# VH-VL binders against q86i44, part 20

Target 1, 197 residues: q86i44
Amino acid sequence: MSGQNILKCKKCQLEITNKIITNHNSDTFHEQCFVCKLCSTPISDPYFTDKETGDFYCAKCEVIRNDQSKPLRESLGFCSLCYKYFRQNEDILTIDLERYHIGCLKCTICKKGINNEKYYREKMTSKLSNYCCEDCFEKVDKCNGCNSMTLGQTLLAMGKNYHANCFKCFKCSEIIKPNSPYSINKQTNTPSCQKCN
Short names: E, the ipSAE of ESMFold2; O, the ipSAE of OpenDDE; V2, 0.75 times the mean of E and O plus 0.25 times the DockQ between their complexes.

## First folded at step 5 (VH-VL; framework fv_guselkumab)

Design j2 (at its last look DockQ between E and O 0.08; V2 from the best seeds 0.00; counts 0 for: pae E 13.3 > 2, placed apart)
Fold by ESMFold2, look of step 5:
Structure j2 (fold): chain C 197 residues (1-197), chain A 125 residues (1-125), chain B 111 residues (1-111)
Amino acid sequence: as target 1 above (197 residues)
Amino acid sequence: EVQLVQSGAEVKKPGESLKISCKGSGYSFTDYWIGWVRQMPGKGLEWMGIIYPGDSDTRYSPSFQGQVTISADKSISTAYLQWSSLKASDTAMYYCARGPSYRIEVKFGSYFDYWGQGTLVTVSS
Amino acid sequence: QSVLTQPPSVSGAPGQRVTISCTGSSSNIGRGYDVHWYQQLPGTAPKLLIYGNSNRPSGVPDRFSGSKSGTSASLAITGLQSEDEADYYCQSYDSYLSGYVFGGGTKLTVL
């Protein structure tokens, strides 16, 4: 505090020109900004913070808040991407049974939010997907099997890009693995696996 | 071109097990969800659950969780609906339907664009 | 009672216009989720009729149209024909149920 420098409140980011309140981490706050949201008493350790709103709660009121909001939190569910519970009155983006915060879906190419517009998803792992807005999808290479985007490495076959699991025998529809032998019907330009050859 | 062909009608007694099938053709089976819908006699459509055959990710309606098992065998492009112990109240027409494409998403949820012919399951003593 | 409410029946004479309503709530249609429509002819499987509120799949005539406003959606059928006699279902998504929801169905009778 010293009195020679302007300090900013960690909660509201505005200048502190009056009494300065500090916590155990030496963060500085306005007196009115470092109080319990429910009971308005000054905050002291231990205390709790709602990460979505930035509100502080004393230990007593955190127990009360948890009890009050439990049925609502359980009924609203959680985001399929960040795994945080939805808050009351929050807009929920739903696609194919997956639910997301509006701000959580972003194009992996341009990083703009995917709110209520058409977009494309490529599942990478059980925990990770790539997303692509419509504008970026028009520019990115496409799989010749499924006509969806290909990010990163692809299988090159018959002069075209494929996802690893999208290059299939025309006769039996089985996946033709990389470096596996296959034949090409020159009249139809279609691949067949060794079994169907 | 896209077809979902279901197994034939079944007549069963309460307590018996049953597994019915839905074979997809004319599209990339592992790139689309497959849903199951029940229609009890004289009643409307009820969504039961959905599976993504590519990795067997399976989601159930709360009303059907624990009552049925949804599975798929991607090597033969076939989805399944099964009961371990049938009840008389399971008497219904059961449809499979192609759901959302996992690789192409459209806003605000999706629809079922192709439906199987249905499998009539009759459970009576 | 179904999550989406439809009238149990509607009727019209050949050549006339009918509408079928689908009423939801703030957890489904009112939250911005799309509405889709299915036609089920007697003794047959459902068929996609309208998707994304107002889009027609290939092969569906112009006389079928859909719209959405607020917490409700509507299917309109103009130039009514005898082959339109069927059950019609709306479908959406519900955020509280975390799943697809269908209307109770509407039986259309062509007089």
Scores: ipSAE 0.000, ipTM 0.494, lowest interface PAE 13.3, mean pLDDT 81
Fold by OpenDDE, look of step 5:
Structure j2 (fold): chain C 197 residues (1-197), chain A 125 residues (1-125), chain B 111 residues (1-111)
Amino acid sequence: as target 1 above (197 residues)
Amino acid sequence: EVQLVQSGAEVKKPGESLKISCKGSGYSFTDYWIGWVRQMPGKGLEWMGIIYPGDSDTRYSPSFQGQVTISADKSISTAYLQWSSLKASDTAMYYCARGPSYRIEVKFGSYFDYWGQGTLVTVSS
Amino acid sequence: QSVLTQPPSVSGAPGQRVTISCTGSSSNIGRGYDVHWYQQLPGTAPKLLIYGNSNRPSGVPDRFSGSKSGTSASLAITGLQSEDEADYYCQSYDSYLSGYVFGGGTKLTVL
């Protein structure tokens, strides 16, 4: 008995016995089920799907829906890292008055998501920060200049890692730029810039 | 040579406003945090707050939050500590000190390697 | 009171070894935060003496040493000299207070 693969509607989970609507994902629907939730019109491309409810919205109604939800989005705020608005049911991490999507914070070293308050942050630019989880922090090399973690680009000098601005002349405290000549005091193992040499 | 030079001693009355300064030289001022530390007469050191002049990110001790304002003018390599209304209890020596390089929120190894000479603030009626 | 606890005073004779303790808790030193030490001579600003638990800045004699274990840190001074008479402060970070913390300071007297 060739078990006739009963086509079921993805929305209502009932058998489709009449006209079958197939979307771009090859999902099958009743004609009555593949309609806009707001205007009840049959869906045509382009359409949008609510990720939470699974409801469909036509392009026109999506605009309306977005407008209606604007005040809520604004009230919820946005992630300090990705700058996307929070959704009502999203888990957020709040640290030092900043709010983050849990999935936005990743350890620079192990790439694991950071979901607790036990992390370290290094701001590289106004838009870019490195993060390190507590477990990886112990494995991270420290800057020989400032004794802080080195998560990003570092200068290797004298067998040690430095932040770019932390490699300085021992005598005048000026920054020794990458590829600039410097001398090493063999006794103290300290660098001196060309001017001070 | 790295130097932090602070403004001179201040004698004020309760209720007056005050802004003291700390000028950095001999290093890239925007690349290091500047902290303020209070020392009341005959007492120990108290961390007040810290600012990163590069972007003016400022952090306060809970004890000093709302009590003082820390700011910086990177164009002249100067950090500021100010009061809107002084109290007698604000009488103390105030030090600025250079903190860690870069905007590092790592709390693990932050120390102050260079200190200003201090500014004595006396508040008396 | 200071989050980090130091003895209020210590004393020693010239040439002796003295130690200054800095006792913290699970929210600061016990969290693995580094301990730093400052020397403050009478009438002067503090000076960094030890950073990162045991590192000496340039110009600091090797007779100064720092160590850390558990929730406590220690500053040791060997070959005590008259010029070592000063106040000494330990410093770390406290996660509970979300801030830098100093010890209460220790007055070292050279007898």
Scores: ipSAE 0.073, ipTM 0.626, lowest interface PAE 2.2, mean pLDDT 87
ESMFold2 (binder alone), look of step 5: mean pLDDT 92; pTM 0.949

Design j3 (at its last look DockQ between E and O 0.03; V2 from the best seeds 0.00; counts 0 for: pae E 16.9 > 2, off the site)
Fold by ESMFold2, look of step 5:
Structure j3 (fold): chain C 197 residues (1-197), chain A 125 residues (1-125), chain B 111 residues (1-111)
Amino acid sequence: as target 1 above (197 residues)
Amino acid sequence: EVQLVQSGAEVKKPGESLKISCKGSGYSFTDYWIGWVRQMPGKGLEWMGIIYPGDSDTRYSPSFQGQVTISADKSISTAYLQWSSLKASDTAMYYCARGPSYKITVRFGSYFDYWGQGTLVTVSS
Amino acid sequence: QSVLTQPPSVSGAPGQRVTISCTGSSSNIGAGYDVHWYQQLPGTAPKLLIYGNSNRPSGVPDRFSGSKSGTSASLAITGLQSEDEADYYCQSYDSYLSGYVFGGGTKLTVL
């Protein structure tokens, strides 16, 4: 009934034996491994990853890391994704309350820049969203809890995709966390958490 | 099709509390921001703030931060504007307006495409 | 007073052309944010007239047009009609204020 694996920190690859920190992709980390490289503050959304080192940066430090530039650039504002200042006469993609460099906003599936007038969005936090271009939209799986798009990492449970917060105990409606054991009522095909076993 | 229906006119005294409402219909209420705009008698439009009812993400104009509370009840497709202690200077027409979609957007920046009929709030002794 | 500056009034005779300016700064229109326009007829709520600098919603006559250049935007109305008499507001976003900003409004009088 119960299925478990040893949890490993994605940053250091060592076992997690106490508090588990989970990001929006359901990756797991030690508390001390999911911190900003420059200021050591615990990471929260939005955050940035150096693709060559794997280091994390908070939004404030990403601005500092990317910009020792002249005061004139600061007056034009900055991209809501890469946090680099805009240059004069640069083409800017404006989506509701957020501004982006052309091409910085990318489809989660195909990684092509979002520069069409039409796209689809899955909001992850107040400041972080996943996007899907028109071409990829027809290929997107739906969450079996809420029937909305699943563009980020999914929880695969009972052979189906769920958002992390959409896989809930049938009896108590509490979220069944990633990698937590649960029981399945095979007659009703419904999950139950540890407390309801 | 899309409608924003606001609560009726209010006459209040200074120091009283007030909560006015804006009910959305004809669209997916949780997919769009809802903004509040003040128009003082004989004056122009002033943006007060916006809320995304889907997760209650709320943004205020600096001029109104701390002076009002914007909230929403997505179960009844209704947004609210609330004062804990009204002042005579709060006498104005208050509009709600539908802002941009957060789930599916079209390039063009943020605008308010549908407006409520307005709620006149009069605060006097 | 208003972050976006509009002339307080404009007038024209029926059939004429009039323009209404909306002047901003490097933190709003000059930063590339779109400009939108609203018409407010006497005693009514504002109505979206132009969005995304130059696009007309369904039902808005093509005698209304919008443009943006540099730190300013303009609403043009051709073939003026008596029913065009209203207040007109421009609206954009300002990065320093982190919010939406309206112009002070322009009263259009059709003579």
Scores: ipSAE 0.000, ipTM 0.472, lowest interface PAE 16.9, mean pLDDT 80
Fold by OpenDDE, look of step 5:
Structure j3 (fold): chain C 197 residues (1-197), chain A 125 residues (1-125), chain B 111 residues (1-111)
Amino acid sequence: as target 1 above (197 residues)
Amino acid sequence: EVQLVQSGAEVKKPGESLKISCKGSGYSFTDYWIGWVRQMPGKGLEWMGIIYPGDSDTRYSPSFQGQVTISADKSISTAYLQWSSLKASDTAMYYCARGPSYKITVRFGSYFDYWGQGTLVTVSS
Amino acid sequence: QSVLTQPPSVSGAPGQRVTISCTGSSSNIGAGYDVHWYQQLPGTAPKLLIYGNSNRPSGVPDRFSGSKSGTSASLAITGLQSEDEADYYCQSYDSYLSGYVFGGGTKLTVL
């Protein structure tokens, strides 16, 4: 007896006995459940889901909602990672003067959330950083130049990883850019830029 | 260093198929969206679509839906843009560009921080 | 036609201040989506110039600045230099299209 898998509506959690609506995530809904909360029109792509309420909004109504909530959103700010505006009373994480949703900031290695615990930061740009949790720090490959962790952009040279700014000429200490020609001293295994060859 | 290297220029005839490539290096290829952007001769930039190589989640611009196929091979850190049947109107420069590192960011207007050098596709009879 | 509207061209003399506007609608800029700017030098790929309305990537001079208000954004260039001659594109996201959108581009000529 092939147990007919009862299809349940993801919104109301009740069995679907009539027309089944399937979204792009393969979630199933009653026809009456997959409607815009604002205009009550059946949902078609594109649509938006309110993560707090689970309500659906058509593209047109989403614009209206956004306009209505604009003053509040602007006052609350947004997450530096996902760029979503913070909600009222939402817990946020502040690290290095940047604000994040809890759970947005994750270890680059193990993907565990960073929650103001001990962490390590790799600064890639003035505004962009990668983070590593304490557990993963010892396992992370280190830059042969500065001996700090390499989480993001790295240069592979001479069989070793370098931060972009850490691969330098041994003679003049200038940064050797990626794909720039350099020579290797066979005795010391150190790089020299074209000017110092 | 983050780099996107695209395949070389293509000269094709109408009706021919084509697949161009974009290889990423210097970063975790599976963790960032890759977008394709068209620029017709003397014209502006047009977003075509975007793919997340980690799970091959693909999204298209409505204007390009069904017109092209975007795919990725994460094993070689390469994204693809392909046509089943080229048209003269497909003559353009095509750029791949690195998009956001998180899926959720796609809905909120992320930017493209690194760009390939472009692939010129010429379709003429 | 581009969803975001830019002037086709702007010009300025060296040392001057120029601004490039990017006009959207309630479904993109007006909906609160960020605006980004790209610089495309002649014969080259676009380069990210401004992200998140007003942020500069590393290597971008501070004479470039971005702002956003209402349904519009603006790129300002102070101390105009000859090397600034390029095409500039704004970019955002549109909720109706469920996708990224670019402006039509602005050709900046340095006189």
Scores: ipSAE 0.000, ipTM 0.510, lowest interface PAE 13.4, mean pLDDT 85
ESMFold2 (binder alone), look of step 5: mean pLDDT 92; pTM 0.949

## First folded at step 7 (VH-VL; framework fv_guselkumab)

Design k1 (at its last look DockQ between E and O 0.04; V2 from the best seeds 0.00; counts 0 for: pae E 21.2 > 2, off the site)
Fold by ESMFold2, look of step 7:
Structure k1 (fold): chain C 197 residues (1-197), chain A 125 residues (1-125), chain B 111 residues (1-111)
Amino acid sequence: as target 1 above (197 residues)
Amino acid sequence: EVQLVQSGAEVKKPGESLKISCKGSGYSFTDYWIGWVRQMPGKGLEWMGIIYPGDSDTRYSPSFQGQVTISADKSISTAYLQWSSLKASDTAMYYCARGPRIEVTETFGSYFDYWGQGTLVTVSS
Amino acid sequence: QSVLTQPPSVSGAPGQRVTISCTGSSSNIGRGYDVHWYQQLPGTAPKLLIYGNSNRPSGVPDRFSGSKSGTSASLAITGLQSEDEADYYCQSYDSYLSGYVFGGGTKLTVL
């Protein structure tokens, strides 16, 4: 029936008398105290907190804040997954103009990190790729169109597995989409799209 | 051994032009920015500007924009500070200092690790 | 003009500890930029004393230390010696000015 505690801003330790902003841990803040220290925009996920100052940083400004470390002998940039700068002795994996720490990439099957170990890649035509460690590679089915591994979605056609982009009309080389009708030449065991037959 | 050697002291009259120099040695001159710092008699240090000698990218403090010209000749590893018309208030010690490596931008911030001996400029009638 | 504020003077007896403050704002130290310190002995050019808030270059005694917190930085000198009598400047970067900024300087007197 009575209030016992007054709310205080966790950032500045002063009373909150108006709008209350709450983070995911139920900490309370003034609206002006829960902003990025560098750009002053309201904080949203992901964000970072400096342990010693209590300041908050948005993802873009965390990159800027990390840039104020001692200059690297050569700029190596930062990881596209964790936003931390690469160290001098660290191996860097570059895929499609994005750079990653070794081990930030995982095997699609077993989810173990690829720590500069031999791996196999399945490119799925969207600048996205699936990866497979050496151990799991020995267990995966292969595409009957290109004889490469199948890690993602596959098409079952003529009793065989194919990548979606590897099941093509023999006559016109156009992709025969999943569940699309096609004809089979029994002498050559080759598919033909409906248009070519 | 990294060294920055500046030209000798100057005594000038108001309205005269002047160009002082700073020659770097013992390092790759085009790997680093070079800055200029003024110290008026009995006063503190004031950053004037910075230049990358490799392509002459030059950045000035707002207090000195339009007051001086900073330039460099990378073929002889030399940076310059220049006035077209001196004033008595330009009387000061002028230092050149090696700034950050070329990979560093204003966002990163850096320090001046090697300094020239200074050039005293006296402007009086 | 000085963007960073330092006390104009500080003094201490031999063997004592002294501290020199450097106070900035949200556009420089408070934005997270590093603070560096320079020592200028009488009649000489400045020399780098502390870089990156707290690092000593080779040849600088461990009696010199630096720290940074919030919008301010501090230079501490322990075991004060007569040779420490000099002017001391802090330096950072200011995002509004897009350039380097120095403190106004602090004259250290050894009593």
Scores: ipSAE 0.000, ipTM 0.417, lowest interface PAE 21.2, mean pLDDT 80
Fold by OpenDDE, look of step 7:
Structure k1 (fold): chain C 197 residues (1-197), chain A 125 residues (1-125), chain B 111 residues (1-111)
Amino acid sequence: as target 1 above (197 residues)
Amino acid sequence: EVQLVQSGAEVKKPGESLKISCKGSGYSFTDYWIGWVRQMPGKGLEWMGIIYPGDSDTRYSPSFQGQVTISADKSISTAYLQWSSLKASDTAMYYCARGPRIEVTETFGSYFDYWGQGTLVTVSS
Amino acid sequence: QSVLTQPPSVSGAPGQRVTISCTGSSSNIGRGYDVHWYQQLPGTAPKLLIYGNSNRPSGVPDRFSGSKSGTSASLAITGLQSEDEADYYCQSYDSYLSGYVFGGGTKLTVL
């Protein structure tokens, strides 16, 4: 009787029926369970686990969590970026129902603080937003795939920048993953995946 | 045993002032936040505010900011909710409840684990 | 209007399974804040039923369970009993409001 080893999530102890996340310890998790407790971002190395609660923390949030020097009780909420509490009378920026310290949200290019002025957001399916100020927007390189601004990590191919999900096989339109083999048609200067070569 | 005991029912007229109390026992009163929750007749729960008795740090819901005053006397393990001028619309049950201990970690998971029995406030002309 | 949305009422027969949903947004449940549940019996103060999305305080039967996914949470009651007839409230924290938020409450009727 081949006991079908039901994969269980190490965090919630429930059966995993969908996507399985496996950590370096070979523990299995639901995708939604292997996230940072503070920022809810999917966990990547390095990460930390609270020994008492079993909660996961990304490196950034771990630093925040351990900062006990802040007068947290004197705050009116916390910043959606740095997660530090707001001080009384501190100016706060509100964007899309999220609140930020002034200066926390910065342009990815020039590093100036984003304010209530016009700004642009790089939206990707897997990562919430790099921000770009209006001044830098025209100078930012555009993705050769979707023609939108590239602020975060990009794939450089054929001398052009691509969003990860925008670098696709010219023949089959499948996404070519980073470090995956691909060929370039010299005549058309287009990429082809290994399957289509 | 952790207990929160609230003051008795109040019957008031519009324009009158009122201060109701919540006394904690069975735990370190100064180490836990105390929240106040309103429940109007036949309605749901509404968070009003919270106070840390250790240093009297007080936070209010935006809806109740400036409408009520929350305070505490740690020497007698008592929290207070008060109105300077009551309105008929203030008629409700008011609950005190023990909230979080540590802000940094518990804000994200803060809950109210012990509740007072409630104080009924009736405001009528 | 309540920041967290609950159905106003649910009903079930004894022994059945019922679920109560709690729908939030990216500023509360979706932000990673835990969801807690309270039971309020008629004429009584609320009682903590579930904390930290899925944990049961001492004395709460295992037929009560909580879950959270995305911007929503759910309370499940199996083996419904007559004594379960009560109002149920979800609660979380909202970063935009910088405050605790309750659902509108759900009246559970046992048929």
Scores: ipSAE 0.012, ipTM 0.534, lowest interface PAE 9.1, mean pLDDT 84
ESMFold2 (binder alone), look of step 7: mean pLDDT 92; pTM 0.948

Design k4 (at its last look DockQ between E and O 0.06; V2 from the best seeds 0.00; counts 0 for: pae E 19.6 > 2, off the site)
Fold by OpenDDE, look of step 7:
Structure k4 (fold): chain C 197 residues (1-197), chain A 126 residues (1-126), chain B 111 residues (1-111)
Amino acid sequence: as target 1 above (197 residues)
Amino acid sequence: EVQLVQSGAEVKKPGESLKISCKGSGYSFTDYWIGWVRQMPGKGLEWMGIIYPGDSDTRYSPSFQGQVTISADKSISTAYLQWSSLKASDTAMYYCARGPTIEVKSITFGSYFDYWGQGTLVTVSS
Amino acid sequence: QSVLTQPPSVSGAPGQRVTISCTGSSSNIGAGYDVHWYQQLPGTAPKLLIYGNSNRPSGVPDRFSGSKSGTSASLAITGLQSEDEADYYCQSYDSYLSGYVFGGGTKLTVL
């Protein structure tokens, strides 16, 4: 055996052999499995999960699904993560100009609630940024590309972790995307994209 | 065939230094992490640390940080675990095991040990 | 005292189903780290039994299965056989310890 790990989709429990989608909870999905139940659109942040069925809903469809709360959301405001209205006199967390229920924004590592005293945000391009509490920050692995913390989906290559956009061809500096072919120079232990092979 | 072969049993006295070895074969030694695991007599498995032979990046368990030194010589596909001064409490079986190489994953580490050495018994007694 | 908690022992008769639990916390299993299982026969080195929560390496019978939910994982053995008598360890990663962690181990006795 090569020791290569097999990833399974959290939704369908089948092996993922193509593009891997990773959510903020570090669960992995097939691209076709991580879609809105109502509109079948690929899920992007923020998204919501039905607690009973496990189905995903995009922000728009979630609002529709919970239309009964529309007046309350409009009057009281709502959480940027769960999209539920804020109750009267409810304590809220404001981070990066977004408002959250205190229990909604969690550390990606320990799942404790993030507070506004000290927190760290992972650089992400395609999804909602993952957050890390102060307690976990020093213990998380750093990207070999940018030396910042890795919380979400990472590529482990040549024994090192990379953000998706940080794994680059050594020759042309182009990003090598997950599941894209690349080669490794055995002498320098550096990756080369297919174009530069 | 992937194999990890460890050095033979050691009988030492307290205060002595020791360096045990783990030689990998049947795979690219520099592409996989190598972990060390302690098992005291009649006890469970304890992760000690891990090294990537490709660049000698080394990580230790907090419990073993400063207590042991993990190293590797990639030229001979060998990883090492060493003590500067042994204690009676260091009496245990020590395993090396092959860790991760390449994968797409959500969090750092979180991988498994797929191949294990046969173990090295270290006995420290006065 | 192990970060992951296992029952010290389980037993079953041949042909029976047994389960071994592995209880973690929000900093390891609950954080989404995978759980792996190892079998250690008496006097031998550990062997990878389950990886990635539920995957079996080549050579491992399908009567061995793994699952994970919440902060816990479980190893199930169906059709228990005498050769299954061994110690079983779960393993994961802990973010607070910044390292791999093992369960305390479970001794399985086949009656």
Scores: ipSAE 0.000, ipTM 0.511, lowest interface PAE 14.6, mean pLDDT 84
Fold by ESMFold2, look of step 7:
Structure k4 (fold): chain C 197 residues (1-197), chain A 126 residues (1-126), chain B 111 residues (1-111)
Amino acid sequence: as target 1 above (197 residues)
Amino acid sequence: EVQLVQSGAEVKKPGESLKISCKGSGYSFTDYWIGWVRQMPGKGLEWMGIIYPGDSDTRYSPSFQGQVTISADKSISTAYLQWSSLKASDTAMYYCARGPTIEVKSITFGSYFDYWGQGTLVTVSS
Amino acid sequence: QSVLTQPPSVSGAPGQRVTISCTGSSSNIGAGYDVHWYQQLPGTAPKLLIYGNSNRPSGVPDRFSGSKSGTSASLAITGLQSEDEADYYCQSYDSYLSGYVFGGGTKLTVL
């Protein structure tokens, strides 16, 4: 067996015994192996290669193939806080039926992201909840109305912290709106709304 | 930038109706009280009433109760002051002013007005 | 007569200190309600100068200061300048009237 040069197709790794097709990198292919993956037409310039599979795509099919990426990003869904689509293989924090980017939820006190670390949650009357990391939970003030932690917007009333909905008229128990007029019984240190004074 | 922009000057006759407006921008309109203040020619400031557009809670000065109607349309961030029948004594400059909301970690025992509209001059004469 | 009493006018020379008083009663300032101050330059809308008795909003020079004691409050202006010529109003809340109350106003003249 003497003096024959044997070339192998870079696509299928089998011997080329017929017409040899050479690309700009001097790689050799069977004529039938140097075709578009989607439409099977012979490759001519310009063409595109999928780096993971080694498949070739003609220019028209590359445009079509890239347009098909929309169903994938829609199937991955989006963050319930920032409304940006998730990327492939991204870590996702799920709370109840809502999904969030890692780090999009932030500690209300220190503003660092809530990563799959221990956290504390305060539900609000709004659709959003407030969250607190473990380190800040040890330092958080408590509401003088309900004795629960104060994470969101708070009032300083009569020298004490309150949730917005926890500063109430002593007589009628109606919420005293922020900076609304009210009376103070200085001997008992109790507030009364305008209607009860 | 927080702005309160009032409707233009009005010249009216006694007995006519009038509704003047105050449009808020640059902030969350439904989270702040809006007050109305009258200033008669050459005189001081008089508080007329106040409204919380978020739930339409409306409070009137006793001097103006039944004399005017204060309202708001939160869909267009606008408060209104309305007369059903003007008198010559209603001739004055009328200001709207933004009242309080929640102050984080603070509450005062009273209310102040931090931003004021440019004023609407109402002239009632024959 | 206004619920809060202010002098009708005060005057001072450039660089001097002037004070404007605001006298109330047990149903307003004496009940613990805060006092606020407004400046009204000629032909313009009022502007907040002092809130919560003594606090200055951003942009108000520190030569303006406020205080409260008992049933009265005071606005002090040091280093008087010609642009300080304006009307000044105090404001509080009155529990019997169930409403906000303004002083009668003080015309400041810079001599």
Scores: ipSAE 0.000, ipTM 0.427, lowest interface PAE 19.6, mean pLDDT 80
ESMFold2 (binder alone), look of step 7: mean pLDDT 93; pTM 0.948

